# VHH binders against Aminopyrimidine aminohydrolase (tenA), part 24

Target 1, 224 residues: Aminopyrimidine aminohydrolase (tenA), of Halalkalibacterium halodurans (q9k9g8)
Amino acid sequence: MSFAASLYEKAQPIWEAGYNHPFVQGIGDGSLEKSKFQFFMKQDYLYLIDYARLFALGTLKGNDLQTMSTFSKLLHATLNVEMDLHRAYAKRLGISAEELEAIEPAATTLAYTSYMLNVAQRGSLLDLIAAVLPCTWSYYEIGVKLKGIPGASDHPFYGEWIKLYASDEFKELADWLIQMLDEEAKGLSSKEKAKLETIFLTTSRLENEFWDMAYNERMWNYNG
Key: E = the ipSAE of ESMFold2; O = the ipSAE of OpenDDE; V2 = 0.75 times the mean of E and O plus 0.25 times the DockQ between their complexes.

## First folded at step 19 (VHH; framework vhh_7z1x_3)

Design z128 (from z123 with A101S; at its last look DockQ between E and O 0.59; V2 from the best seeds 0.00; counts 0 for: pae O 3.4 > 2)
Fold by ESMFold2, look of step 19:
Structure z128 (fold): chain B 224 residues (1-224), chain A 123 residues (1-123)
Amino acid sequence: as target 1 above (224 residues)
Amino acid sequence: QVQLVETGGGLVQPGGSLRLSCTASGFKFSSYSMNWVRQAPGKGLEWLSRISSSGSKISYADSVKGRFTISRDNAKNTLYLQMNSLQPDDTAVYFCARGFSYWGYSETYFDSWGQGTQVTVSS
């Protein structure tokens, strides 16, 4: 069993809870209220900005020119392809460019992005990969499962989300991160692997908090 | 170590056909998009075609659409380019390149590619 496969197995209760979350199920069956998806899209915009910063850090921390080049291309694709698609999608949902530029992070968004950036800035390339892999991998898993629902990919608002995350493009990203994790984890001690596992499971839990934040349209629990 | 080896180049008359192969090793072939790129004598790189990791998405440059067909066999770790109706301006070194899929992407720089195979179309 590879290291990535062992992490996958350990994360299954968390990822299954994410797939079964009302937000995710509502995307699949089309029942999700538009306002909840709009809230998600706004917070996800902020998430994508910091997600791009992770790939900039991957470029910096890469162990060879090939790895640095790949992270540089992922940074470019996130900033210039994925975010453009996100803006176009947000516009179809009635979210103006002015609204996107004015968004402040919810507590959960701030916690999630700050955790990942802290881990990536302080740690090794492997720490960065462990932090980012759960959202990449679990989104692909969710996308594939939802795409299997008849009619889901044709939904006027949610179908594009499903197709994006079930795409070969996203599969290729997840597979690359998995391969990097397994290659770089060769020869690590049990203690080093346990630290990576903690990071991986923590961002897996934060992903579920993100679904819950969006479903409840929650900025902060205690300031309002 | 990533290795991409192109074969099947050669001399062909105008109107003829060739089938290029690219054998991959040192990485999980089925996890990457694959591309064909060519370089004519004294000219820059020209992206020709891309096939996504599963083969579900295929794109062609306008210059070869309808004449060239990209395919892959993930069980054999091999990428193919069937080239029909070849003309003298198809003369070039042809490279296969490993990359990631991007929508509407005509990128000519990639993370890994082979040494190329010469295709010469002349009467």
Scores: ipSAE 0.414, ipTM 0.745, lowest interface PAE 2.8, mean pLDDT 90
Fold by OpenDDE, look of step 19:
Structure z128 (fold): chain B 224 residues (1-224), chain A 123 residues (1-123)
Amino acid sequence: as target 1 above (224 residues)
Amino acid sequence: QVQLVETGGGLVQPGGSLRLSCTASGFKFSSYSMNWVRQAPGKGLEWLSRISSSGSKISYADSVKGRFTISRDNAKNTLYLQMNSLQPDDTAVYFCARGFSYWGYSETYFDSWGQGTQVTVSS
């Protein structure tokens, strides 16, 4: 069993809980309130900004030119393509560009992205990969599962989202990260692998927190 | 380690045909889109064709549309390029390249290449 496979196995209880979350299920059956999805889209916009920063760190942490180049491409794609698509999608949902630029991070969003950035800056390339992989990998699986629900991908608001994450192209990123993780982890000690596992499971849990945040439209428990 | 090995190149007369193959190893071939690109003498890289992981989506550059056909056999980890009606300006080194189309919006991103196979079209 590969290292990534072992992590996948250990994360299954968390990922199953995520898939079964009312937010995700509501996307699948179309019952999710539009306002909740709009909340998600706004916070996801902030998430993507920090996500791009992680790719920049990937370039910095890369051990060879090819790895550096790949992360650079991911950075470019996120900043110059994905962000535009996100804004366009948000606009179709009634969220203006100005509104997106004015969005403040929710506690969960801040915690999630700050954690990833922290472990990436303090750690190795593998720490970074372990942190981002749950998002890409689990979203693809969610997308594929939801796409299998009759009518789900045809939903006027959620269908595009489902199709995007279920796409072969989206899977490619996950697979690339998995491959990188497996290749680079071959020479690691048990202690080092344990650290990566902790990171992987932590961001997996944070994904569930993100779903719950969106479903409850929760910014902060207390406003100062 | 990701490896791509191109074969099938050679010398052919104008109007002739060649079939290139690319054998992949070191990764899950069926999970990645694949591309053919070429580099002619003194020119930059030119994208020719792309096929999605499942083979359901195919695209071609205008320069080869109608003449070249891309296909894949995921069971054999092999990518193919059937080249018909070859012309002298098709002379180039041909590469297979693993696709890196993040979000599916770019056909110009590649992360792995083979060593290439030489195709020469000359009378």
Scores: ipSAE 0.054, ipTM 0.531, lowest interface PAE 3.4, mean pLDDT 91
ESMFold2 (binder alone), look of step 19: mean pLDDT 83; pTM 0.841

Design z129 (from z123 with T108V; at its last look DockQ between E and O 0.68; V2 from the best seeds 0.00; counts 0 for: pae E 2.9 > 2, grease 24.4 > 24.2)
Fold by ESMFold2, look of step 19:
Structure z129 (fold): chain B 224 residues (1-224), chain A 123 residues (1-123)
Amino acid sequence: as target 1 above (224 residues)
Amino acid sequence: QVQLVETGGGLVQPGGSLRLSCTASGFKFSSYSMNWVRQAPGKGLEWLSRISSSGSKISYADSVKGRFTISRDNAKNTLYLQMNSLQPDDTAVYFCARGFAYWGYSEVYFDSWGQGTQVTVSS
């Protein structure tokens, strides 16, 4: 069993809970209130910015020129292709460019992105990969599962989301990150593997917090 | 070790057809997008076509759209280019190249190339 396969197995209870979350199920059956999806799209815009920063850090921390080159191209594609697609999709959902520019991070968004950036900045390339892989891999799996629901891909708004994450773009990215994780994990001690597992499971849990944040349209909770 | 080997080039008359093959080894072929690029005598590289890992997303440069068809067989680890209505301006060395769909359509974003196969269109 590969190291990535062992992480996948350990994460399954967490990822299954994410797939079964009312937010995700509501995308699949079309019942999700539009306001909850709009909230998600705004917070996901902020997440995508920091996701790009992780690819910049991957470029810096790459273990060879080929890896550095791959991360550099992922950074470029995220900033100059994915973010344009996200803006266009947000506009079709009624979110203006001005609204996107004005978004403040919810507590959950900030915790998730700050955790990943801290792990990547302080750690190795492999720590970075362990941090980002659950998001990429689980989104692809969710997209594929939801695409299997009759009529889901035809929904005027949510169908586009489903097709995006069931796409070869995300499959290929997940596959590449898995390959890198397994290559770099060869010869790692059990202690180093346990550290990577903690990172992988933590961002898996933060993904579920992100679904829950969006479903409840939750910014900051305090008595103020 | 990533290896891409192009075959199927040769001499054809204007208006003729050729089918190029690219056999991949040393990596999981089904995990990558694949591209065809060419280099005409004295020219730089020209991107021609891309096919995503499952084959679900295909794109072509305007110069070959309608004449060339890209395809792949993941069970055989093989990429194909069917080239129809060949013109003298299609004379070039043709390369297959590995990339990612996430990188987009950019001709500058490849990480591995083969040695190429010569295509010559001449009377």
Scores: ipSAE 0.388, ipTM 0.739, lowest interface PAE 2.9, mean pLDDT 90
Fold by OpenDDE, look of step 19:
Structure z129 (fold): chain B 224 residues (1-224), chain A 123 residues (1-123)
Amino acid sequence: as target 1 above (224 residues)
Amino acid sequence: QVQLVETGGGLVQPGGSLRLSCTASGFKFSSYSMNWVRQAPGKGLEWLSRISSSGSKISYADSVKGRFTISRDNAKNTLYLQMNSLQPDDTAVYFCARGFAYWGYSEVYFDSWGQGTQVTVSS
């Protein structure tokens, strides 16, 4: 069993809980309130900004030119293409570009992205990969599962979202990260692997927190 | 180590057909999109076609659309390009290239290349 496979196995209870979350299930059956999805899209916009910064760190942490180049491409794609697509999608949902630019991070969003940026900055390339892999990998699986629900991918608001995450391109990214993780982890000690596992499971849990945040449209428990 | 080996090139008359193959090794072939590109004498690289990892998504350059067909066999780690109605301006070295695409990104990126195979279309 590869290292990534072992992490996958350990994360299954968390990922199953995520898939079964009312937010995700609501996307699948179309019952999710539009306002909750709009909340998600706004916070996801902020998430993507920091996500791009992670790719920049990937370039910095890369041990060879090819790895550096790949992360650079991911950075470019995120900033110059994915962000535009996100804005366009948001606009179709009634969220203006001005609204997106004015959005403040919810507590969960801040916690999630700050954690990833922190472990990536302080750690190695593998720490970065372990941090970002759950969102990519789990979202693809969610997308594929939801796409399998009759009519789900045809939903006027949520269908596009499902199709995007179920796409081959998204899987290919996940697979690339998995491959990187497996290749680089071969020479690691048990202690080092344990650290990566902790990161992987932590961001997996944070994904569930993100679903719950969106479902409850929760910014902060306390203001001021 | 990533390896891509193109075969199937040769001399063909205008209107003829060729089938190129690219055998991949050193990586999980089924996890990557693949591309065909070519370089004609004195010209730059030209992207021709892309096929996603599963084969479900395919795209072509306008210059070859309707004439060329890209396919793959993941069980055999092989990429194919069926070229029909070949013209003299199709003369080039043809390369298979491992692709890197992200989130519906329309730009095509490559990170690995084969040695290429020569295709010459001439009377």
Scores: ipSAE 0.501, ipTM 0.771, lowest interface PAE 1.1, mean pLDDT 93
ESMFold2 (binder alone), look of step 19: mean pLDDT 83; pTM 0.839

Design z130 (from z123 with T108L; at its last look DockQ between E and O 0.64; V2 from the best seeds 0.00; counts 0 for: pae E 3.5 > 2, grease 24.7 > 24.2)
Fold by OpenDDE, look of step 19:
Structure z130 (fold): chain B 224 residues (1-224), chain A 123 residues (1-123)
Amino acid sequence: as target 1 above (224 residues)
Amino acid sequence: QVQLVETGGGLVQPGGSLRLSCTASGFKFSSYSMNWVRQAPGKGLEWLSRISSSGSKISYADSVKGRFTISRDNAKNTLYLQMNSLQPDDTAVYFCARGFAYWGYSELYFDSWGQGTQVTVSS
C-alpha cells in the first residue's frame, strides 16, 4: 500500500462525513438554499486566494525545476484563469465582483487557509502537499458521486459546480499530487510520515468545517 | 523515469494514412492527459491533439480536425494517432507529450516528450 493510499484509508470516516453533510447532499438533490451556496462561493473566493499562495510556496519548496515549474503553472492558472471563472460563476449566482472584493473571511476560512499556509511555510514540500491534497482529492470524489445522481449535474445553479469537480482535469490534478506525495515520501521515517498524516487529517477535518460554515452561513460566533 | 516512445512514422504518399503509437512507461499513464505535437522543418512546435486521462475529453487543432483521430489504451499505456488524408505540409517529426492541464485552464503545458517519429508525405 502506498503512503497516499494509507492516508486515504485513514481519512475515510472524515470524508464520508463530509459527503453526507447536508450542504453537499443539498447540492446533489438541489434542495440546498441558494443563499447558503452563495455564502460558500464568497468564502471560497477568499480560500482560492490563499490557495494560490500555497502554489507559490510549492514553487519555493520544489526540489527540482520541473516541480517548481508545475507549481508555477498552477499558480498562474489559479490567479489568471480560475479566479476569473469563479467571479463569473459568482456573478451568475447574483454576487458581484465588488461584493467578492469586500468579503471578509469567516473564522473557519481563516483557520483553514492559515493552517495550510503555516504548515507549508514551516515545513517541506511534502507538508504542503499533505495539506492541499484533501481538498483536491475529496472534492473530486464528491463531484463524481454527485454527478451520478440523476439530474444533479443539470441543476441551474449547482450543475456547473458538480461538473467541474468531477472533471478529468480535476482528477488529473489530484493524481499528480498523489504521485508527488508517494514519490517524495519514499524513505521517510515513521515520525515524518506521522506528521504528514496529521496534516492530511487536519485539513480533511477543516473541509468538513468549511461545509458546516457554509451551511450555517457562519461568520463568527462573536462579533467584536 | 518517464519515457515516451513514438512509433509508426514513415514515408507515405499524399492522401495516404498512417497510425502513430506512443508507448509510455515510468509513470501512471491513466492519470495524465496526453498530446500529439509536431515540428516541421524550419517551423516551431505545433500542437495537434489532446486526450484527457480517461479519454472522455478530446480536442484538435484546426489544421488536423476531421483528418486525425487521437485515442488511448490505458491498459496498454499507449497513445495513438490515426492520420488520414495526409498532405505534404503534414511532413514533420511527431511527438507524444505528457500533458499538464489545470481545471478550467485552456492553456496547454507539456512536461515530458518522446524522441519523436518522422512522418514524410511526398509523391
Scores: ipSAE 0.564, ipTM 0.803, lowest interface PAE 0.9, mean pLDDT 93
Fold by ESMFold2, look of step 19:
Structure z130 (fold): chain B 224 residues (1-224), chain A 123 residues (1-123)
Amino acid sequence: as target 1 above (224 residues)
Amino acid sequence: QVQLVETGGGLVQPGGSLRLSCTASGFKFSSYSMNWVRQAPGKGLEWLSRISSSGSKISYADSVKGRFTISRDNAKNTLYLQMNSLQPDDTAVYFCARGFAYWGYSELYFDSWGQGTQVTVSS
């Protein structure tokens, strides 16, 4: 069993809970209230900015020119392609570009993005990969599962989300990160692998907190 | 080691057809987008076509749209380019190149290249 496969197996209780979360199920069956999805799209815009920063850090931390070049291209694609797609989709949902630029982060969004950035800045390339991989991989897994639900990918609001994350784009990115993880993990001690596992499981749990935040439209627990 | 080996080049007359193959090894072929690129004598690189890892998304440069068809066989780790209605301006070295669909449209977003195969179109 590869190291990535062992992480996948250990994360299954967490990822299954995420897939079964009312937010995700509501995307699949079309029952999710539009306001909850709009809240998600706004917070996800902020998340995506910091996701791009992780690719900038990957460029800095890459161990060879090919890896650095790949992360540089991922950074460019995130800032200039994926974020444009996100803005266009948000506009179709009634969220203006002005609104997107004015968004304040929720507590959960801050916790998630701050954790990933702290791990990536203080750690190795492999720590960065362990932090970011659950988001990319689980979104692809969710997209594929939801696409299997009859009628889900045809939904006028949520079908586009499902198709974006079931796409070859996310499959290829996830596959590349998995390959990098397995190659870089060769020769690591069990203690080093346990650290990476903790990171991987932590961002997996933060993803579920993100679904819950969006479902409850929660900025702060105390009227923040 | 990533290897991409192009075959099927040669001399053809104007109006003719040719089929290029690119055999891949040393990586999981089904995890990558693949591209065809050419370099005419004394010119820079020209991107021609891209096919995503599953084959579900295909793009062509305007210069070859309608005449060239890209395809892939993931079971054989092979990329193909069917070239029809060839003209002298199609004379070039043709390369296959590995990339990602996530990188978007940019024709030069590749991380590995073959050695190329010569295609010569002349009367």
Scores: ipSAE 0.312, ipTM 0.683, lowest interface PAE 3.5, mean pLDDT 90
ESMFold2 (binder alone), look of step 19: mean pLDDT 84; pTM 0.849

Design z131 (from z123 with N35H; at its last look DockQ between E and O 0.74; V2 from the best seeds 0.00; counts 0 for: pae E 5.2 > 2, grease 25.3 > 24.2)
Fold by OpenDDE, look of step 19:
Structure z131 (fold): chain B 224 residues (1-224), chain A 123 residues (1-123)
Amino acid sequence: as target 1 above (224 residues)
Amino acid sequence: QVQLVETGGGLVQPGGSLRLSCTASGFKFSSYSMHWVRQAPGKGLEWLSRISSSGSKISYADSVKGRFTISRDNAKNTLYLQMNSLQPDDTAVYFCARGFAYWGYSETYFDSWGQGTQVTVSS
């Protein structure tokens, strides 16, 4: 069993809970309130900004030019393509670009992205990969599962989202990260692997927190 | 180590056909999009076609659209390019390239390619 596979197995209870979350299920059956999805899209915009920073760190942490180049491409794609697509999608949902730029992070968003950035900055390339992989990997699985629901991908608001996450391109990214993790994890000590596992499971849990945040449209418990 | 080996090139008359193959090893072939690119004498690298990991998404450059067909067999770790109605300006070294795609961004990024196979179209 590969290292990534072992992590996958350990994360299954968390990922199953995420898939079964009413936010995700609401996307699948179309029952999710639009305002909740809009909340998600707004916070996801902030998430993506920090996500891009992680890719920049990937370039910094890369041990060879090819790895550095790949993360550079991901950075470019995120900043110059994905962000535009996100804004366009948000606009179709009634969220203006100005509104997106004015958004403040919810507590969960801040916690999630700050955690990833922290472990990535303090740690190795593998720490970074372990942190980002749950998002990519689990979202693809969610996308594929939701796409399998009759009519789900045809939903006027949520269908595009489902199709994108279920896409080959998204899977290919996940697979690349998995491969990189497996290759680079060879020769690591048990202690080092345990650290990576902790990171992987932590961000997996944070994904569930993100779903819950969106479903409850929760910014902060106390707004001060 | 990533290995890509192109075969099937040769000399063909205008209007003729060739089928190129690319055998991949050293990585999980089914997890990657694949591309065909070419380089004509004195020219830069030209992207021709892309096929997604599953084969469900295909794209072509305008220069070869309607004439070339990209396909793959993941069980055999092989990429194919059927080239019909070949023209003299199709003369080039053809490369198989491993693609890198990101959500929403499916363009012409690739990170490795083989030694290429020479295609010459001449009367």
Scores: ipSAE 0.147, ipTM 0.591, lowest interface PAE 2.6, mean pLDDT 92
Fold by ESMFold2, look of step 19:
Structure z131 (fold): chain B 224 residues (1-224), chain A 123 residues (1-123)
Amino acid sequence: as target 1 above (224 residues)
Amino acid sequence: QVQLVETGGGLVQPGGSLRLSCTASGFKFSSYSMHWVRQAPGKGLEWLSRISSSGSKISYADSVKGRFTISRDNAKNTLYLQMNSLQPDDTAVYFCARGFAYWGYSETYFDSWGQGTQVTVSS
C-alpha cells in the first residue's frame, strides 16, 4: 500500500462526512439554496488566491527544476485560467467582479488558508503537499460521485461545478500531487509520516468546516 | 524511466490511410494527457492533436481536423493516430508526447517525447 493510499483510508470517515454534508448533497440533488452557493463562491475566491500562493511556495521549495517548473505552471493556471473561470461562473450566479474584490474572509476561511500557508512556509515541500492534497483529492471524489447522479451535471446553477471537479484535468492534478507525495515520502521514518498524516487530516477537517461555514452563511460565530 | 515508442510509419500513396501507435512505459499512462506532433522536412514542429487522460476530451489542429483521429487504450498503455486522406504535405516525422494538464491548461506543454516514426506520402 502506498503512503497516499494509507492517508486516503484514514481520512475516509472525515471525507464521507463531507460528502454527506447538506451543502454537498444539495449541490447533487439541486436543493441547495442559491444564496448558500453564492456565499461559498465568494469565500472560495479568497481560498483560490491562497491556493495559488501554495503553488508559488511549491515552486520555491521544489527539489529539482522539473518540480519547480510544474509548480510554476500550476501557479499560472490557478491565477490566470482557474480564477478567470471562477469569475465568469460567479457572474452567471449574480456575483459581480466588484463584489469578489470586496470580500472579507469568514473566520473559517481565514483559519483554513492561514493554517495551510503557515505549514507550507515553515515546512518542507512535502508538508505543503500534505496540506493541499485533501482539498484537491476530496473535490475530485465529490465531483465524480455527484456526476453519477442523473441530471446533476445539467443543473443550471450547480452542474458546471460538478463537471469541473469530475474532469480529467482535475483528476490529472490530483494524481500528480498523489504521485509527488508517494515519491517524496520514500524513506521517511514513521515519525515523519505521522507528522504528514496530522497535516493531511487537519486540512480534511477544515474542508468540512468550510462546507458548514457556507451552508450557514457564517462570517463569525460572535460579532458583538 | 519514461519511454514512448512510435510505430506504424511508412510509405503511403496520396489519399491513403495509416495508423500510428505509441507504446508508453515507465509512468502511469492513465494519469496523463497525450499528444501527436510532427516535423516536416525543413520545417518546425507542428502540434496535431491532444487527448485527455480518460479520452473524454479531444482537440485537433485545423490542418488535420476531420482527417485524423486520436485515441487511446489505457489498458494497453497505447496511444493511436488514425490518419486518413493523406496528402504529400503530411510527409513528416510523427512524435507522440506526454503532456501535463491541470483543469483548462494548454495543449502546449510536453515533458517527454518519443523517437518519432517517418510517414512519407508519395506516388
Scores: ipSAE 0.117, ipTM 0.573, lowest interface PAE 5.2, mean pLDDT 89
ESMFold2 (binder alone), look of step 19: mean pLDDT 83; pTM 0.836

Design z132 (from z123 with E107P T108E; at its last look DockQ between E and O 0.62; V2 from the best seeds 0.00; counts 0 for: pae E 3.8 > 2)
Fold by ESMFold2, look of step 19:
Structure z132 (fold): chain B 224 residues (1-224), chain A 123 residues (1-123)
Amino acid sequence: as target 1 above (224 residues)
Amino acid sequence: QVQLVETGGGLVQPGGSLRLSCTASGFKFSSYSMNWVRQAPGKGLEWLSRISSSGSKISYADSVKGRFTISRDNAKNTLYLQMNSLQPDDTAVYFCARGFAYWGYSPEYFDSWGQGTQVTVSS
């Protein structure tokens, strides 16, 4: 069993809970209230900015020119392709460019992105990959599962989200990260693998917190 | 080392057909999108077609749409281009190139290239 496959197995209860979350199920069956998806889109915009920063750090931490080149292209694609798609999609949902630029992170968004950036800045390339892989991989799995629901991909608002994350382009990103993880994990000690597992499971749990944050439209639980 | 090797080029009369193959090695073929690009004599590179890693998304340049068909066999690590109704202006060196994710259709984004195979369409 590859290391990535072992992480996948251990994460299954967490990822299954994410798939079954009312937010995700509501995307699939079309029942999700538009305001909850708008909240998600706003917070996801901030998430994508920091996600791009992870790829900048991957460029810095790459151990050969090919790896550095791939991360630099991922940085470019995130900033100039995925975020353009996100802005266009937000516009169809009634979210202006001015609103997107004014968004403040919710507590959950801040925790998630700050955790990933801290792990990536302090750690190795492999720590970075372990931090970012669950959101990439689990989104693909969710996208594929939701695409299998009749009519889900045709929904005027949620169908585009489903098609994006079920796409071969997104699968290719996940597959590349998986292959990098497995390649770089060869010869690691049990201690190093346990550290990577903790990172992988932590961002998996933070993903579920993100679904819950969006469903409850929660900025902060305490405003005292 | 990533390696792409094109075969199947040659001389064909106008209106004829050719099938190009590109055999891939040194990477997980099923994890990458693949492209065909050509370069006519004295011209720049022209992107022709892209097929996603599973084969589920296919795109063509207007110049070849309806005449060329891209396909892939992930079990054989092979990319194909079926070229029908060939005309003299299809004369070029044809390259396969590896794409990845959201990199677009510009040849500048492709990170690995074959050496090319010559296709000549003449009477």
Scores: ipSAE 0.288, ipTM 0.675, lowest interface PAE 3.8, mean pLDDT 91
Fold by OpenDDE, look of step 19:
Structure z132 (fold): chain B 224 residues (1-224), chain A 123 residues (1-123)
Amino acid sequence: as target 1 above (224 residues)
Amino acid sequence: QVQLVETGGGLVQPGGSLRLSCTASGFKFSSYSMNWVRQAPGKGLEWLSRISSSGSKISYADSVKGRFTISRDNAKNTLYLQMNSLQPDDTAVYFCARGFAYWGYSPEYFDSWGQGTQVTVSS
């Protein structure tokens, strides 16, 4: 069993809980309130910004020119293509570009992205990979599962989202990260692997927190 | 290390056919969409075709649609391009390239390239 496979196995209880969350299930059966999905899209916009910064760190942490180049490509694509697509999708949902630019991070969003940036900055390339892999990998699986629900991919608001994350194209990033993780983890000690496992499971849990945040449209518990 | 090696190029007369191959190594080939790109003398890079990891999704540039066919054999880690009805303006160096298809068809997003194979269409 590869290292990534072992992490996958350990994360299954968390990922199953995520898939079964009312937010995700609501996307699948079309019952999710539009306002909740709009909340998600706004916070996801902020997420993507920091996500791009992680790719920049990937270039910095890369151990060879090819790895550095790949992260650079991902950074460029995220900033110059993915963000535009997100804005376009948001606009179709009634969220203006001005609204997106004015959005403040919710507590969960801040916690999630700050954690990833922190472990990536302080740690190795593998720490970075372990941090980002759950969001790419789990989203693909969610997309595929939801796409299997009759009528789900035809939903006027959520269908495009489902199709996107269920696509072969989206899976490519996850597969690349998995490969990188497996290759580089072969020489690691048990202690080092345990650290990566902790990171992987933590961001997996944070994904569930992100679903719950969106479902409850929760910014902060307290203002002050 | 990621490696892509193109073969099958050569000299062919107008109206002729060629079959290009690209052998991949150093990565899980079946997990990636693959592309064919060409560069004619004095021109920029031109994307020609893409095939998804599973082969379920295929795309072509208008310039080659109906004449070129992209395929893959994941068991052999090989990408193919069948080129029919070749014309003089198809003369170029042909590259296979790996890229993240999620963000578009532009060659600038491809992170791995072969050395290329020369295709010359001439009487």
Scores: ipSAE 0.267, ipTM 0.657, lowest interface PAE 2.0, mean pLDDT 93
ESMFold2 (binder alone), look of step 19: mean pLDDT 87; pTM 0.886

